# Ledger of designs, part 2: VH-VL binders against q7z443r523to685

Target 1, 163 residues: q7z443r523to685
Amino acid sequence: TSLNMSTHQLTITVNVTSLEKSLIVSIDPDSPLLMTLYLGFQYQPNCTHFHLNITLPKDKVWQKDEEYTWVLNPEHLQHGIGTYYITAVLSERQEGAQQTPSLVSVITAVTQCYYWEIHNQTWSSAGCQVGPQSTILRTQCLCNHLTFFASDFFVVPRTVNVE

## First folded at step 6 (VH-VL)

Design Vb5
Fold by OpenDDE, look of step 6:
Structure Vb5 (fold): chain C 163 residues (1-163), chain A 120 residues (1-120), chain B 111 residues (1-111)
Amino acid sequence: as target 1 above (163 residues)
Amino acid sequence: QVQLVQSGGGLVQPGGSLRLSCAASGFTFSSYGMSWVRQAPGKGLEWVSGIRSGGSTHYGDSVKGRFTISRDNAKNTVYLQLNSLRAEDTAMYYCARDIFGGYEDYFDYWGQGTLVTVSS
Amino acid sequence: DIQLTQSPSSVSVSVGERVTIDCKSSQSVLYSSKNYLNWYQQKPGQAPQLLIYWASTRESGVPDRFSGSGSGTDFTLTISSLQAEDAAVYYCQQYYSIPYTFGQGTKLEIK
């Protein structure tokens, strides 16, 4: 899914149905952009009213696909099950960029890290969390124990409004 | 016009320290990342360290814990502090402008190089 | 780490001839329809100079005879008609993953 960059603000609407999973938000511009994302629960956030914010691209990354990815762990989604709104405020074109931004692709997904719990013969997420380097392409699992790990990954339907 | 002028370097004994400087001009320094790349005599290029416009730093494995990259935006200068120098650190050190922005990442301008020689 | 392997390591070619240098990466450097692979030229006694970025985009000021192609893990630098001033060492470089890495270089000599 892609959007034309005709405005300086877009809103992403995501229904969160689990407080145990992490939300991955990927905003992939066709050219370098500076933007600030604001998270709100049951309201559309702005620069003065929000629960959490992040500036993209990330300054500290190890791979390129991390730059425009926001990982929201359960602790960031502690407000409850329901509709979350992410307002992306587009700031400036990064200096040095050779292309004029025209399109932005937005992908939202939920994921969690699991390990096989031998005693109960089931998958458990206890002691595991999705790391900040996770992207749409890969899940970083950070666990406080050593065992066989796996992850699930589901694309979450979203609505994107351009304002 | 974009210019990168390097200084520092020289001859140092193993275990010694040096500080390299790279003075930038001709562009908005604070908006760009900077990197250091070195080249041992007769060898290829090796990325040493980088600092983003936001201040985050990265290092090659061979220099982690020994080298420190920093920048002074007021002086339009990037630095590389070389500590615990080893013979294998002997190289020509280049500073380079790092085009940062997600998709457009490359070294488009380079300094003239500074020779670092580590020898007893 | 991503390893880049260039081939050949060295080549001698006459003026006017076509030259191709290959660069293979240990993993894909493609993301969002862009290849994070660059080519540099280093002439004797000089600092490297950027030739190609995004695998195929020519840096301003670079002669048209230089071109880059490829995607994913396989890339090629081509000089359509070699000139005497093209004698240099050429490096590919990936900017997809930290640490950034270079190929070992290809030394191009003029016959």
Scores: ipSAE 0.594, ipTM 0.854, lowest interface PAE 0.8, mean pLDDT 91
Fold by ESMFold2, look of step 7:
Structure Vb5 (fold): chain C 163 residues (1-163), chain A 120 residues (1-120), chain B 111 residues (1-111)
Amino acid sequence: as target 1 above (163 residues)
Amino acid sequence: QVQLVQSGGGLVQPGGSLRLSCAASGFTFSSYGMSWVRQAPGKGLEWVSGIRSGGSTHYGDSVKGRFTISRDNAKNTVYLQLNSLRAEDTAMYYCARDIFGGYEDYFDYWGQGTLVTVSS
Amino acid sequence: DIQLTQSPSSVSVSVGERVTIDCKSSQSVLYSSKNYLNWYQQKPGQAPQLLIYWASTRESGVPDRFSGSGSGTDFTLTISSLQAEDAAVYYCQQYYSIPYTFGQGTKLEIK
């Protein structure tokens, strides 16, 4: 799902089918790329009309796989099940940037943290959240208890349009 | 022409403090990250600290809690505050420019170095 | 922390000969088809100078005799047709994860 970022904008469309799972949006350019992402529910957002935004690469980064990853928890997706749009806008005036990338790869996935509830012999999400350091390579689970935990991870269909 | 001019440094007793400065010119300072890299006499390079264009700071294990990196974009200057200095902090300290806001930590321009000596 | 181990620790070579310097990473520095590994040259009494980034891309102004190769955990800097001015200490550096780390250095001397 590689795209040439010759324009200054692209739109990612993803259908959210669960209110319990977190959405992972990963945008991996071939070369450094400064961008702002805007989230909209059932409309295409822009820089003046959006529910939520983020600037990539993220400022609080410890590994390269975290730089271009947006973690959207159920709290961020509070408008419900349906179609979400993400508009990614490239900065045109960044000094010090390398050549603009020829390819931008987009991966969208959903994930959720679980622990084994011994009493009920079942998997539960109670007291666990997907953390902000989660990426397509790893799910950070932030739990208020010290038990055995696991996560699921599903790559989901998406549509990407370059304007 | 990109230039990084360092100042500060000197001799200090263990437990003392110093502030190193690195004045930048020839580029849009606020768009770049800056790092400090040190080299003990006769030894290799050690990354000490970095500050990104967005303001986040990061530290090497040997200096976290003791050193503080900061920047003043109005003065095009990055600082390294060295506190609770130890003998093992004796080194040449280089400032270096981190390209692409400090997210591509290859250091394309370096200052001339500032010697810090910590002796009992 | 990602540890980088260089070999050899030092080498003495004549002008015109070929030198290879290896860098082994304790963890992969590959992400999204890019290797986050740099090479620096430090001449005596000078600050380090960038030679190679992304494992194999020469910085502007670096002579063609310098080349980088490798992927994942194993990397090599090659200097072909050595020149007298190439006498220096060479360092690899990873920028995959914080804290960023350097190899211990390889001292290259002219016989």
Scores: ipSAE 0.409, ipTM 0.761, lowest interface PAE 2.3, mean pLDDT 84

Design s48
Fold by OpenDDE, look of step 11:
Structure s48 (fold): chain C 163 residues (1-163), chain A 121 residues (1-121), chain B 111 residues (1-111)
Amino acid sequence: as target 1 above (163 residues)
Amino acid sequence: QVQLVQSGGGLVQPGGSLRLSCAASGFTFSSYGMSWVRQAPGKGLEWVSGIYSGGSTHYGDSVKGRFTISRDNAKNTVYLQLNSLRAEDTAMYYCARGRYFGGYPDYFDYWGQGTLVTVSS
Amino acid sequence: DIQLTQSPSSVSVSVGERVTIDCKSSQSVLYSSKNYLNWYQQKPGQAPQLLIYWASTRESGVPDRFSGSGSGTDFTLTISSLQAEDAAVYYCQQYYSIPYTFGQGTKLEIK
């Protein structure tokens, strides 16, 4: 979904149905933007009331597509199953793009890292988490053990409101 | 077992400074928001400051510009730097953990034992 | 800022009796079906302890005799059958918006 950023903020609404999966939020601006994302559970967050926040683009990335991706692990979503809100507040536009309207595309997905647990003969996510370098294109799995790994990936429907 | 152990505080003159510490154990400190709440002698509770797991900070209006909350995740410690102290800052100061994993210091399930700050000439 | 006003400021009640403490907020703390209101208990010489969060959810380890109710701007903490150990000061707290604020407290004494 692409949105014309006529205002200085947008809200992303995501229904989280599992506390065992990570939420990937990808914001793709048509031009470099500085923005801060705020996470809220069952309320619309703002700069003075939020769970977590992140400033995008990320300072340290392995690849460019990570710059505007926010990885929210299950531990970040422990308020419960329900609706999470992400408010993105624009801070600054790059000089070269300040005279053009900002177009922003938002994609949300859920994913998790799994390994085959031999004893229980089942896939398990124990000891594994989705890494911060994950994007909508690839999942980084960080585990405290060495096993065969796999991941699932699902695009999650969302509502984006421009305010 | 979750524990919050406070240190610092004491008697200080108006205009002086103190640094409060709250050492956490028994949980993944870096994943929780922390707050400071104070209580003047014989009075109620007042939220002073909060720091999210991500490091964002907020302050009550009465202490804004004078107090600084910070955290050292490597030391599992949250701090409150009290500068330009006033008589009305005299209180028992409590550190408190945000209830949920994820760094939301909105309501508090564990509290430190408190440290007394007395500002008097 | 959101102001919370508790009533009564103090009350003395006999063991076994029902106790209700009210908390009124200057504005609604309800959002998306959630009430951003907590209750704390503070016994003499101790730090506060969380009793109720989200207005009506009892914290783990809290006796069943404690309950929270209300929505929007009006909230109530109820102790169905007062016990001697319940002597304390009770505070409501909102976390709807920063700054977080507390009620002035209700001192509950045992007759």
Scores: ipSAE 0.000, ipTM 0.596, lowest interface PAE 10.3, mean pLDDT 88
Fold by ESMFold2, look of step 11:
Structure s48 (fold): chain C 163 residues (1-163), chain A 121 residues (1-121), chain B 111 residues (1-111)
Amino acid sequence: as target 1 above (163 residues)
Amino acid sequence: QVQLVQSGGGLVQPGGSLRLSCAASGFTFSSYGMSWVRQAPGKGLEWVSGIYSGGSTHYGDSVKGRFTISRDNAKNTVYLQLNSLRAEDTAMYYCARGRYFGGYPDYFDYWGQGTLVTVSS
Amino acid sequence: DIQLTQSPSSVSVSVGERVTIDCKSSQSVLYSSKNYLNWYQQKPGQAPQLLIYWASTRESGVPDRFSGSGSGTDFTLTISSLQAEDAAVYYCQQYYSIPYTFGQGTKLEIK
């Protein structure tokens, strides 16, 4: 979804249906933008009322597809199954400021790392975690063992409001 | 006018240490990432290390654990501490300005004049 | 690590001719319609200078005779109507993935 971000704010609504999966939020602006994302469970967050925040582009990346990606693991989503709101706010102090509107694309997805547990003949996530270098294009699996691994990946429905 | 003025090079013995400095002027230093790139005599360019405007760092594999990049935004200066030096570290060391947006240590649009480091017994 | 291979390693050409320098990446450097690939010029005794960023965008003050093209893994720097002052070593550089890497360089000489 491409959005005109001529205002300094947009809101993303996503329904979380699992406490075991990580949520990946990917933003793809058409030009460089500084922004802060705020997370709220069942309320619209702002800069003074939120559960978590992040600034984008991230302070440290290893690859370009990570710059505008927020990875929210189950620990971050401990508030429950249901509707999460993400408010993205542009930084108002940008030197050499863009004076034209910017387009922003947003994708949300869930993912989880698995390995085959041979003794129980089932997929397990034990000893594996979705890592911070994960994106909508790939899942970083951080595991304490070396065996056959897989991950799932599902794009989730969302609603985006521009203010 | 953007200017990067380097200092701190010289001759050292293997196992020695040296600190390189790069003083910046003509731009808002605290908003930019910075990198060090080296060039051994007669050889090509090798990215050595980078530092984000926010202070996060990356290192090339050949120098990780021995070199430390740092910055002092009050002095508009980026540093490279070279420890446990080896003959293969002999090179011209350049500081380079990264990008403004996000303060990443990439997109090297301005370079310092270079500082020679020679490691020999 | 992403390896960049330039060809040729050296070339001698006359003033006024066109020269092309290729850079091949071991992995794609394309993301979101941008190629994270730069070209630099280094004259003898000088620091490198940025010529081209995002594979094809000319840096301010760079003459129009320099142009970049390509996408993904295959890139080309073209110098049309070569001038004597263009004698230098040319490097491609990727900044898609840490560690950032350079091609081995292409030495351009005027004959």
Scores: ipSAE 0.646, ipTM 0.857, lowest interface PAE 1.0, mean pLDDT 86

Design s52
Fold by ESMFold2, look of step 18:
Structure s52 (fold): chain C 163 residues (1-163), chain A 122 residues (1-122), chain B 111 residues (1-111)
Amino acid sequence: as target 1 above (163 residues)
Amino acid sequence: QVQLVQSGGGLVQPGGSLRLSCAASGFTFSSYGMSWVRQAPGKGLEWVSGIYSGGSTHYGDSVKGRFTISRDNAKNTVYLQLNSLRAEDTAMYYCAKGYYYGRGSPDYFDYWGQGTLVTVSS
Amino acid sequence: DIQLTQSPSSVSVSVGERVTIDCKSSQSVLYSSKNYLNWYQQKPGQAPQLLIYWASTRESGVPDRFSGSGSGTDFTLTISSLQAEDAAVYYCQQYYSIPYTFGQGTKLEIK
């Protein structure tokens, strides 16, 4: 749902239930915004206390739908199953756009890459990772082998607060 | 007000090298992405390469590995290094100013330089 | 790669007539309610000039006889009352995905 960024930051709360899936955080502002996102496990992060950060839009993309997408792999989420907080803060880098409130839509989802393991006749994730070009519309699978692949996608509940 | 002044073209043999320059004025150069677009004689436009305000780069498939885009914010200048030139690289090369708002991406070309001719022939 | 196909390849028309130029994209360039498609005008011996961005927004200083429309894969540039100075080649360009690509161009001549 759309949120107003007039207070220079917002907080996204996501409950992570699997350590095997990647978390996709998509922010879709109605106008171009420069922002920094901070990740915290079971605490609200800020610019001086966080596990991981990113600046959006990304500094290099291959398609426009990648610009405001943060891909958090299982290695980024091994702090545990539970509540993760993401604080998004405007960086104040907007010449001529002073005092203009923006609406921001936020979607969070989880995804995982699978391949068909011929010996066990089952789907497996071994040797596959969700790549950085993934979005809520597609999953980039980076695998060290060449077989048939699939991915899943599940929108997860979250809460969003603006300060 | 915005001005892009190009230099560095000329005649070169196949396999040779050139460096094209594009000097910018009338805007905060370090906040914008920049691109190079070429046009072979009598032909259409082809995007060649782009550079974000933060320095990340992209290349078209026909020039990847042979051309290098770079920028010098102290001189307000973007460069295109053309190596291993081929006859098919013969074209008018334009620099173009990209988008400001957000991350300064090298797209949406609102201002163009005057063009620099590169001719590759024996 | 996204391929853009323009039609017609050329057109010869009289001053005051309405001209329509089409651009067809091989895949959608729509994201977040924006179409990442521009139109450029290139007069003989000159660099291209931006006319329309985001498919339908006129660049500053562009006369209102130029308009853009369309969404997704199908786009149109319209010149509602042709002037002599409008003789040029017109290009559409997508900037949704790398590599950025242009249509092959449409040459507009005064009859």
Scores: ipSAE 0.561, ipTM 0.820, lowest interface PAE 1.4, mean pLDDT 84
Fold by OpenDDE, look of step 18:
Structure s52 (fold): chain C 163 residues (1-163), chain A 122 residues (1-122), chain B 111 residues (1-111)
Amino acid sequence: as target 1 above (163 residues)
Amino acid sequence: QVQLVQSGGGLVQPGGSLRLSCAASGFTFSSYGMSWVRQAPGKGLEWVSGIYSGGSTHYGDSVKGRFTISRDNAKNTVYLQLNSLRAEDTAMYYCAKGYYYGRGSPDYFDYWGQGTLVTVSS
Amino acid sequence: DIQLTQSPSSVSVSVGERVTIDCKSSQSVLYSSKNYLNWYQQKPGQAPQLLIYWASTRESGVPDRFSGSGSGTDFTLTISSLQAEDAAVYYCQQYYSIPYTFGQGTKLEIK
């Protein structure tokens, strides 16, 4: 979903139903744009009240699809099951970028890394976490063991309010 | 108005070291990433290293552990420290504006330095 | 790493003729409706110069006879009417993933 960003702030609302999975948030503008994201649980966060924040695009990536992706692991979502709010405050366009209104694509998804646990004959996520290089296109799995790995990926419904 | 003026380089023996400099002007240097690209004699272009405006760095596999890219925003200068030089490092080295793989300027190299020749030979 | 392969490696063309140079990437460089692919021109004894960025946008000051097209993994640089001053080596370059990589270059000579 693409949104016309003529304002300086947007809020993403996501209902988190699992504390075992990571939340992937992609806020991808059509042109370079500096923004700060603030995470809140059961409240709309701002620059002075938030649980966690990140500035996008990331200051180091290996692929372009990582630039405007925020990976929220279970430890970031430890506040509980419920509604999370992400407020994105737009700062400024990068030099040389178009000055036309920004078209922003917002996608939210949940993902988890699994390995086949031979003894129990089941998939397990123990010892595995979703890495920071994960995007809506790929899941990076970081595990403290070596085995057969897999991941799931589900797009999560969200609402976006532009203010 | 944008200018990239390079210095350093020269002839060095294998295992030796050199330091390249690239002085920038005509743009807000601190807001842009910078890259080094090299070209062996009669060969194509090879990306060597890049540095974000924030200081994060990337390196090509061929130079990892040997080369170090850095910047001094107060001097509007990007550097490339070349250590443990090899014969295959012989090339014209260019600094280029535009490497900002994050929160910076476009990642295409819209301006280039004049080049600095590095020759590694015994 | 993403490998870029240009074709042809060299070509000799007369002034006024149409020239096309292809660049194929080992992986797609398309994301969010943008192709992270550039074209550069390098004349003898000079540093490369940016011609096209985002696969199809001309850099400021670049003549209209230069155009870029393509998407995903297949790209083309076209010179609609070759001029004498267009003799150079042309490179495609991707900046979708680190490390940035260049094609091997296409040497364009004037007959």
Scores: ipSAE 0.794, ipTM 0.907, lowest interface PAE 0.5, mean pLDDT 92
Fold by ESMFold2, fold request of step 13:
Structure s52 (fold): chain C 163 residues (1-163), chain A 122 residues (1-122), chain B 111 residues (1-111)
Amino acid sequence: as target 1 above (163 residues)
Amino acid sequence: QVQLVQSGGGLVQPGGSLRLSCAASGFTFSSYGMSWVRQAPGKGLEWVSGIYSGGSTHYGDSVKGRFTISRDNAKNTVYLQLNSLRAEDTAMYYCAKGYYYGRGSPDYFDYWGQGTLVTVSS
Amino acid sequence: DIQLTQSPSSVSVSVGERVTIDCKSSQSVLYSSKNYLNWYQQKPGQAPQLLIYWASTRESGVPDRFSGSGSGTDFTLTISSLQAEDAAVYYCQQYYSIPYTFGQGTKLEIK
């Protein structure tokens, strides 16, 4: 859904329940926005206190749905199972003359890549990982082998607050 | 007023190299992406390469590995190095200004240079 | 790669008449309520000039007789009251995914 960013900041709260899946955070602004996202585990991050950050839109994309997508792999979520906070802060605007509120939509999801291991007749994630070009529309699977593969994708609950 | 002034084309033999230049004025060059688009004689337009304001690059499949785009923000100039040229690279080469979309992407082209002809032939 | 197909390949019409040029994309170029498709005009001996971006937004300085419409895969450029100076080749262009691609062009002549 769309949210008003009149204060140039919002906070996304998401509960991570698996340390094996990647978290996809997708922001869909109604107009071009430059923003920085900060990640915190069990605290609200800001520009001076965070675990990770990213600037969106990305500085290189192959398709437009990648521009406002943050892929957080298990190594980025190593702090534990629990509540993660993402603070999004607007960096600049190109409009210039009139400062107008921007509307944004936020989707959070988890995903994991699997392949069918014929020898054991089971799905495995060994040798596969979720790649950085993943979005809510598609999961990039980076595997070191060529077999049957699949991914899961689950939209997860989150809370978004405008600050 | 935005101006893109191109130079560096000419006649070259197959396998040869050229460097195209595009000097920009009338806008904050360092904030915008730039692209090269070519047009073979009597043919349509083909996007060749693009560079973000931050220096990240993309290439079309037909030129990847042979062409290199670069920029010098101090000189307000974008370059295209053409290596291992083939007859099918014969075209008018245009530089084009992208619009600032948060990150200076090398997409949608609001201003174009005058064109520089590259001819690959013996 | 996204293929863009324009129709007609050429058209000859009189000053003051309405002209439409179609562009069909092999894949949707719609994302986030925006269509990543532009229209360009190229006169003989000149570089292309941007007319329309995001499928329907006129570039600054473009006369209001030029309009763009369509969404997803099907797009149309319309010239509502043709002028003699509008004789040119018109191209659609997608910038949804790398590589960026152009339609093959539509030649517009005054009869």
Scores: ipSAE 0.600, ipTM 0.828, lowest interface PAE 1.1, mean pLDDT 85
Fold by OpenDDE, look of step 20:
Structure s52 (fold): chain C 163 residues (1-163), chain A 122 residues (1-122), chain B 111 residues (1-111)
Amino acid sequence: as target 1 above (163 residues)
Amino acid sequence: QVQLVQSGGGLVQPGGSLRLSCAASGFTFSSYGMSWVRQAPGKGLEWVSGIYSGGSTHYGDSVKGRFTISRDNAKNTVYLQLNSLRAEDTAMYYCAKGYYYGRGSPDYFDYWGQGTLVTVSS
Amino acid sequence: DIQLTQSPSSVSVSVGERVTIDCKSSQSVLYSSKNYLNWYQQKPGQAPQLLIYWASTRESGVPDRFSGSGSGTDFTLTISSLQAEDAAVYYCQQYYSIPYTFGQGTKLEIK
């Protein structure tokens, strides 16, 4: 979904139905943008009221597609099952940056890392965590054991409000 | 006008050290990533190291553990510390400016320094 | 690491002729409809200069005769009508993933 950013912020609404999965938020601007994302649970967050924040693009990436991706693990979503709100606030643009209006694509997905537990003949996520280098295209699995790993991936319905 | 002025190259023996400097002007230095790219005599280009506007650093495998990239935003300067130099490190070293403001990544380069020659020889 | 392979390694062409240089990547550098592939020109005794970024966008000041095309793993730099001053080595470069990598270069000579 692409949005025309005519304002300086947007709000992403995500219904989280599992506390065991990670939420992947991908914001893809048509031009380089500096932005801060704020996470809220059952309220719309802002720069003074939020549970967690991040500034994008990331400066610790190995691949380009990580730059505008926010990985929220279960510990970040510990507030409970329900509606989470993410407010993205755009920073002031200066030299070398394209000005508004700009298109921004937003994708939200949930994922988890699994391994086949031979003894119980079932998939398990025990000891595994979705890594911060995960994106919409790939899941990084960080586990404290060695085995065969897999992941699920589901696009989560969302509402995006441009304000 | 954007300018990148390099210094610090020279002749060193294997195992020696050098520090390269690249002084930037004409743009908001702190808002851009910077990279070092080298070129051995008669050879192609090789990305050596990059530093984000936020300070995160990355290195090519051939120099990892030996080279250190850093920046001083107050001086508008990016540095490359070359330690444990080898003969294969002999090259023209270029500093290069990242393209986009705000992205801060040392990804692709719209301006380059004049180059600094590093020669490692016994 | 992503490897870039250019072809040809060298070419000699007369002024006014069309020139194409290919760059193939070991994996796709396409993400969200953007190709993270650039082209540089390096003239003898000079530092490289950016020609094309995002595979097909011409850098400011670059003559119209230069163009970039391609997507995914296959890219092409085209000079529609070669000029004498175009004698140089041309490099493709990916910035999809670290480490950033260059093609081996294509030396373009004027006949």
Scores: ipSAE 0.099, ipTM 0.743, lowest interface PAE 3.1, mean pLDDT 89

